VH-VL binders against q9hk44. Designs and how they scored, part 4

Target 1, 202 residues: q9hk44
Amino acid sequence: MNSRIMFIGGVPGVGKTSISGYIARNTDIDIVLSSDYLREFLRPFAPQESHLETSVYDAWKFYGDMSDDNIIRGYLDQARPIMGGINRVIARALANGEDLIIESLYFVPDMMDEMVLKNAFLAYVYIDDPDLHRSRLEDRINYTHRNSPGSRLAAHLKEYRTIMDYSMDMARGRGIGLYSTDDYALARQRLLDDFRKFVDRR

## First folded at step 18 (VH-VL)

Design q4
Fold by OpenDDE, fold request of step 19:
Structure q4 (fold): chain C 202 residues (1-202), chain A 122 residues (1-122), chain B 108 residues (1-108)
Amino acid sequence: as target 1 above (202 residues)
Amino acid sequence: EVQLVQSGAEVKKPGESLRISCKGSGYSFTSYWISWVRQMPGKGLEWMGKIDPSDSYTKYSPSFQGQVTISADKSISTAYLQWSSLKASDTAMYYCARHESPSYSFEDFDYWGQGTLVTVSS
Amino acid sequence: SYELTQPPSVSVSPGQTASITCSGDKLGDKYAHWYQQKPGQSPVLVIYQDSERPSGIPERFSGSNSGNTATLTISGTQAMDEADYYCQAWDRREAHVVFGGGTKLTVL
């Protein structure tokens, strides 16, 4: 198939929004979707008190006390419907030969169809340095999220990094590329290069 | 020219340890993964495991997990396959082969070593 | 574990088209690669990603993959094509490489 599809995962603050835009501009891909908006799109269809109405960093509360396991359980609960939607979106793009970039907090390849996994470029973006991660969350208001205080998200760094670690393990175990944005310029270039290599093989 | 050159044939006894090597040249060694493939006499190809030389990440076939160790020394562009204790059933030809990163490829082996014959007998 | 099944042998006359199949559960949703191995030699990649030919591989080699079956096709088979052929797949879910049992192609 000739469609160029990139599905990029990462928790808030890692720079996936910016890097997706960068790749889009450098590959002439016009459509970039965000799971944040996809989640909003799904909310009207969700039952009352659905997991989708709760922030991902609070999703553990459905299972009791805060723990890594409960954080991941909550994360996966939210991921299921969103990943289902993302899977269908990618499948449609592939069927139509459309180019598409999707950036998402929810990155669970195991919830995707084989066909999608076969035909989409998957990547996970992360930050090694937790202090840098915190600072980037705090500074979000100055860049990509102008009306959203970064301090709110920074307060939940632990939950995000737990999700990040889980996602990284999953990605690594499945041969999905990991890209540290500690050096952002290097990361976006590497990601672009790998995406191009992926496309060139098709 | 891309080449994978493997170490020479080995004749060993059961219980002995062994490490064979695969040296890459003509390309950026850390930009490609190395897999090891076993072929017993008169039998088919069996994937054993793979390594990313850039960070020495390894993945093994379930059949070979714990049976062998795959490693690499990127400073000399060399991958290794080793046994702590050989068995007669380890008698086989062993190939190393490279593939591009699974991040953007699907692990087709475009170049192969010449093979290392390992014979284990009492 | 994932398994690929090949016929143990296929025979063709010179000039005839040879077809070697490789079967696996949902193999069409994976990529299949094919290798040629002649006696005493290392395997050689002849088809990758279902239907792509590496440089230097004759055009008479082609591949397809759909459903549960990948097929290597050799048109105008020549004596030099007599060899063992192996299919191989990789699945991201398990990140395992799997080979078929191999098919001996005899050119009569």
Scores: ipSAE 0.888, ipTM 0.937, lowest interface PAE 0.5, mean pLDDT 95
Fold by OpenDDE, look of step 18:
Structure q4 (fold): chain C 202 residues (1-202), chain A 122 residues (1-122), chain B 108 residues (1-108)
Amino acid sequence: as target 1 above (202 residues)
Amino acid sequence: EVQLVQSGAEVKKPGESLRISCKGSGYSFTSYWISWVRQMPGKGLEWMGKIDPSDSYTKYSPSFQGQVTISADKSISTAYLQWSSLKASDTAMYYCARHESPSYSFEDFDYWGQGTLVTVSS
Amino acid sequence: SYELTQPPSVSVSPGQTASITCSGDKLGDKYAHWYQQKPGQSPVLVIYQDSERPSGIPERFSGSNSGNTATLTISGTQAMDEADYYCQAWDRREAHVVFGGGTKLTVL
């Protein structure tokens, strides 16, 4: 089995898109997918009243008042169909011997197939400092999302931090590596190194 | 040369506390996880729990959760297994074993300590 | 909890091929590792990630894993191979390590 598959999770602003690109360039992996686009791809097939039409930071509204629990419930609702799709995508890549990187806001290992878990490198990137996180959200317009005001996302930092904390706990509890991007350069290098270690063992 | 050296055999009474140790050498101690494995007399291997020495994160088997405490002192490259109150049923050989990070591996134990025999009897 | 099942014992004559199985739900979708333990000694890793051999392990040791069963195969079994063998997997969902019950290999 020659496929090199990376599934990297993280909330907006943590740098997962940039890191994924960095890794792709340094490993000669040509295909990098984003859950943002996967979500868009699914939308035409979703029921009209689908949770997929709502931003993840507003998904809690389906359950009532804003709370950590409702934020997570909304997040998981959106994650289910996307994670299902991700399983299929990874399965195809593995079957065809194709290299692939998927970066995703939706990172729920419990929704992943065992075959995927066995054959994909999993990683979760995060930011410890909430102020740094806010600033990076605001600055997205200057880097990866040129036509999307970062201020909009920064206004929902609480929701993202809640999702991040939940995801980190899940990841850590399942042996998945956590990478703080407070030191971005260090994080991306560590992630690359670990990915290479993963690949070299196969 | 990579080595895991465990503390010597222990003879204890029920109700006594005990801490045994596992010292790693010949490698970066914080770059690998340490697991503890119990083997009762004439029985099989039982995973007890593991620790990431880099940040002392621990995970226990459900069977051993709350029964033992796993810790580490990275400054001296040592992992510990301890009981607050021993029982006769704790009589067993205890092994420490090293594995790479689960972030990029699947927790195969490449090096083992020599074992520590713990005997608990009244 | 996740469980691995091994036969309690396997017997072979010198020169024959020994096969030790390890069964678990969807074990083929996990990695299986194998350890050899001789009396009075610590376990020794003989196969990792289904079929990989650590340095120093003889080529007569091999492993496979598919479906619900992992298999340790010892070709040309020698007297020195008499030992207990344990399979091991990692349950990622709970991040638990799981050992099989062990198999005593007797070389007749």
Scores: ipSAE 0.843, ipTM 0.922, lowest interface PAE 0.7, mean pLDDT 95
Fold by ESMFold2, fold request of step 19:
Structure q4 (fold): chain C 202 residues (1-202), chain A 122 residues (1-122), chain B 108 residues (1-108)
Amino acid sequence: as target 1 above (202 residues)
Amino acid sequence: EVQLVQSGAEVKKPGESLRISCKGSGYSFTSYWISWVRQMPGKGLEWMGKIDPSDSYTKYSPSFQGQVTISADKSISTAYLQWSSLKASDTAMYYCARHESPSYSFEDFDYWGQGTLVTVSS
Amino acid sequence: SYELTQPPSVSVSPGQTASITCSGDKLGDKYAHWYQQKPGQSPVLVIYQDSERPSGIPERFSGSNSGNTATLTISGTQAMDEADYYCQAWDRREAHVVFGGGTKLTVL
């Protein structure tokens, strides 16, 4: 009777979309939502201070020079409306007894409602090796996002890894599991096993 | 058969150092976190902090940060609680307790050690 | 920071239902766990995640949690149930484990 909810965070190139598909196939969860598309849905309605009209890797420019703090601040501005929507989607799934997987660039524990923290399986995926992360961003057009040139995203590796490191630190401090996809097959199996344990405890 | 076996009772003087231990057996030691819990004489339970033995990640209660050191040696399935300089106010029972990874659990302590009584007196 | 409050003591007659409360701000938004501690012994988990019983815990132990209050309920209370009972929660947002002050259950 209880909803099975998985909320996976991660920056581009870490494999969160592919892992979400793997989990869906192995749990019979049919609904998978990507924040990439939720972001596009929200853009015409979001307040201008969210900066959702710009890429996340450029959002620091609204605050001055490139720095870790400004990169994170721009990320958090964009995250606010997206995380608000994610909280509502999860609340609906819980109320209706529906299963759901969400994968999202926007993964901010301090913006999660208490019902999300209590009732959803939360996971953050990352790549430890920066060279591997760069190569996966460069290879994006060949495997996952055919019309999004990977070289453009790879040029912003610094911004993505700054967001990733921040997100990992926030997640670790709140007991949210971190899953290295440097070994993708191991990571997806660990995620699946841990999700099953989470569900079985309820 | 899961067991957490703690080191024996200690009688110490103020200013002395002490390390007490908690040895896990009957389970995969690195699959569970270890917390330390203080119980002062006649008082309730107080969480001191925890460690993930797989990578030694440690989190302290704000009340105990800087007072003690929590560590683990996964090669011998043992966690430690350590004082560099004991005070009389450290007189208490100290428990270790395990919980599953917070990645999929919520910090319920399913198994506890038998306790180590630490007495600090002149 | 986050605090859990329990009554210091509760008394019941044998066979009656004991109810031990644990109060905290919006505690129903967290999971509550319960431990039994008999004199000279280590705590024993009796309820986890609000209402789940570990293997080996008698069915007369049950739990609930909503709003600001979690409740441990012991039906058909027996003399052997006389003990101290602690509630515990994890404040995930502040990353702290919190115990209540404990409740001494007396069976008269």
Scores: ipSAE 0.763, ipTM 0.891, lowest interface PAE 1.0, mean pLDDT 92
Fold by ESMFold2, fold request of step 19:
Structure q4 (fold): chain C 202 residues (1-202), chain A 122 residues (1-122), chain B 108 residues (1-108)
Amino acid sequence: as target 1 above (202 residues)
Amino acid sequence: EVQLVQSGAEVKKPGESLRISCKGSGYSFTSYWISWVRQMPGKGLEWMGKIDPSDSYTKYSPSFQGQVTISADKSISTAYLQWSSLKASDTAMYYCARHESPSYSFEDFDYWGQGTLVTVSS
Amino acid sequence: SYELTQPPSVSVSPGQTASITCSGDKLGDKYAHWYQQKPGQSPVLVIYQDSERPSGIPERFSGSNSGNTATLTISGTQAMDEADYYCQAWDRREAHVVFGGGTKLTVL
């Protein structure tokens, strides 16, 4: 009948992948998509101006010196093709009555179709404490990504937090829930409870 | 039982300040947003703005931005609507209303206050 | 600037079906909510999310929303249903709540 759609945004290190797995296990939703892999799939077909061949934390370099505005512009250029694809994936799931969880670095409310805004549970996860965020990035590499040094990602904490702060500001203005994962267990339970309320209202 | 109880009717002169209140009871006050809605005599409902009492985030209708201040004191479960200088055109009924978090809802107002009549005349 | 338009009045006889429309550009892409306001009273939510009834609202109230138009339908209209009815939507992209101008339902 009505598709149960969850679209979770967040930068690396905030726990969106772990939370999406928790939600999937507790709702029996079988399909979970990560924009990390959607990005890799799209790279050979994306317009050059999207700069998808460049890491998101380096995309500001196409516009000049490092600044918040240039970091955000690089992020938004990359988001455009990925959000276009996400809109189509959600539209398919809605049309077929299929359930879906998407977790994505690329989470731009102004690029969401109206049917996404009406029919998907939207959430943005973040970490308030920068020191905790850095440690989570370092733990990610030391535990789950053995060949990707955590110091590489943690060296770009500034870029990630610039994107995170921008995304939180855009989400808040549109009533999209913000979920701090500083207390991870509390955050995942809040997300599960709110998602169930969203589903139950429809 | 959920209740939103507003402060009593006000008779004011132009240029005076005014703050009216909306006290919530029977529910977790910080779990719901509060909107203020104006109804001018013989007219329809106009959304003025809203507040999330948990952190005081506010959003105003463009028509009311800079004309009023919306605030809340979560320690006493109360939201406020305030004018620094009333005009005769502020004569209206003012309602507060709540809605669930927009994180999972779509801004349907399930409970309304009884209204506060504000009359501004010389 | 999103606007909702309602007819100013609708008249029905007791027992007839009343239909009150609310028009807005692509309103079907948003949820529509409906409120009843009797003279001297606060508004009361009668339909939310296009077609859902809150607890305590009679089954004769129903709603629909597609394309540019949401409709509140009252079947078997009773004298007690005489009131002003307002539609409301949330423009999530602009983060604005919008009300229609209201419709006076008269039951003669």
Scores: ipSAE 0.745, ipTM 0.884, lowest interface PAE 1.0, mean pLDDT 91

Design q4
Fold by OpenDDE, fold request of step 19:
Structure q4 (fold): chain C 202 residues (1-202), chain A 122 residues (1-122), chain B 108 residues (1-108)
Amino acid sequence: as target 1 above (202 residues)
Amino acid sequence: EVQLVQSGAEVKKPGESLRISCKGSGYSFTSYWISWVRQMPGKGLEWMGKIDPSDSYTKYSPSFQGQVTISADKSISTAYLQWSSLKASDTAMYYCARHESPSYSFEDFDYWGQGTLVTVSS
Amino acid sequence: SYELTQPPSVSVSPGQTASITCSGDKLGDKYAHWYQQKPGQSPVLVIYQDSERPSGIPERFSGSNSGNTATLTISGTQAMDEADYYCQAWDRREAHVVFGGGTKLTVL
């Protein structure tokens, strides 16, 4: 197949959006999709009061008390329709031979078809330092989300990091590359390099 | 030239411990994963497990989980396969083989060691 | 656990085309790799990612993978091609490497 497809996961604040843009610019990939918009796209079609209307950091509330398990359960509930859509999008891109980058909070490779996994480069970006993570969430307003206060998300750092840890474990267990963005420049370069290696093998 | 050089043949008794080695040269050792593959006499290839030498992350086949230990010393570009207590059934040829990172590859083994014959008998 | 199945043996006359199959559930959705092993030697990668040839591997070696079956094809088979051939895949779900049982290719 001739298509170059990257599916990159990461919780808010890790820099996946910026990295995706960087890679797109450096590989001449024109289409970059965000799960934030994909989710928004699905919301009008979701049942009333569905989990899709709830922020991911509040999704645990559907299951009762806050816990790691409930956080993940809520996360996975939201991930299911999104991942289904992402899977279809990638499949179409593959069928059409289109280059595509998808950056997503929802990163559940187990919900993807084998054919998609076979033909897409998967990566998960994370941040080790929780204080740095908090700072980056707070500072989103200065970068990618100019009209959205980062303090709102920073208040839910625990939930995000729980999701991150879960996602990292899944990624690691499936041979997917993990990229710490504590050193952002290093991370994006390594990711780009690995993506190129992936592409060059095809 | 890329090479994986394994330690020499071993003759052991049941119950003994053993560690065999696989030394990589001619490439960046930490840039590739190392797998161990067992081949019993007259039988096929069996994947045992793998290691990322860069951080010593390991993954084992269910059949070999808890039966062997895979490790690496990146300072000397060497991977290890070890048994705490050998059995007669461990008699086999053992190969190490390298593959690129599963991050961007699908773990094809492009280079293999020459093999280490392990014989376990009373 | 994921499993790959190969025929135990395949025989061909010199100059004929040999086909060795490897079957697995939706193997076509995975990448299959092939190794040649001659007696007393280490395996050698002859095909990777279904149809790619490593440097130094003759063009008579080719591979395909579709549905549930990957196939190693050796055109114009030579006596030197007599060996055991193993298919291999990687199961992402568990990150396990899986080998087929191997096929002994005899050149008559």
Scores: ipSAE 0.883, ipTM 0.935, lowest interface PAE 0.6, mean pLDDT 95
Fold by ESMFold2, look of step 18:
Structure q4 (fold): chain C 202 residues (1-202), chain A 122 residues (1-122), chain B 108 residues (1-108)
Amino acid sequence: as target 1 above (202 residues)
Amino acid sequence: EVQLVQSGAEVKKPGESLRISCKGSGYSFTSYWISWVRQMPGKGLEWMGKIDPSDSYTKYSPSFQGQVTISADKSISTAYLQWSSLKASDTAMYYCARHESPSYSFEDFDYWGQGTLVTVSS
Amino acid sequence: SYELTQPPSVSVSPGQTASITCSGDKLGDKYAHWYQQKPGQSPVLVIYQDSERPSGIPERFSGSNSGNTATLTISGTQAMDEADYYCQAWDRREAHVVFGGGTKLTVL
């Protein structure tokens, strides 16, 4: 039986974790991996040039003044070891005939191995409305981090949206579906339906 | 019954404009992309470009970028291929063909139009 | 840019197996699709995603793709199989569709 592999990208606050859980429940895929935990596992071992010890929203500082180019450059440096790991995880799942959902902040088409591009369903989730995105980030922080600064991630909305816009531009025309979660229920159903079509064609 | 029906043969002179059409029926038109494919007399198939009718996103082959315009009117399930100034070298058969969304497929063309012969001569 | 190469012609006797090759750098990392075109007619998809057969295509048509080469195989070749055959791939990184130059299959 062919492996059913879904790789979902998106910045914080767009709902990728919730959508991946929904897909897992509706497809009976048991293994869902988050690059957030992979990132923490890899931080002590990652190459220094990745700057993975730094939050993604601060990585531009290694290149000078804050700019879209420096934000993206810092993001891409961090993405290299993470995407390398993701490529290997997908390769293992394919070799063993295992099903897998991966959701990741680090989603860089140019760093995906050819076997990922041929064999995985690729999707990118985003939010059109910046105010809604800010609200989603604020809710995430307040609920799960009671003893930390409440709006820390929301203060970096510009950095996240710069990364999001870059990722969407890189995905456009490469057959990576873009799924707006402004209407979450519609997005999750469309993503599930498209994944099923992908699986049924194999 | 899925069909792609193209407009009829055209005889034109160099420098004239032309728009040919491809009307889809028997399926959800916006669920599929449309490509245009040229076949010059005695030659093989050449991909010209494609359009997603749902939002009019287009991608052109480098060989045809700036040479033609691809568009669609989803309200009448029709895609178009357009020249602002024809050349004699545009003499060819032109096909439209559809494929499922590349979000879950790999751009196989499952249905083709009957072709539109365009002849450009003085 | 990415190119696909096919032999210009292949000849077989009725009942023989015909093999039509399509060569491209690391083509096995992409999906290959195949089309049949008879004189005066539109192309018809006969194999997609390396080896899948659309409804209505006879089982004698099959496909494979590995390394640098995709192959369309027609077993028990019949006179009605005489046609031009094109391979096609999608260069996903450049978002371009690429066709091979075509192969004329002759059944003697």
Scores: ipSAE 0.759, ipTM 0.890, lowest interface PAE 1.1, mean pLDDT 92

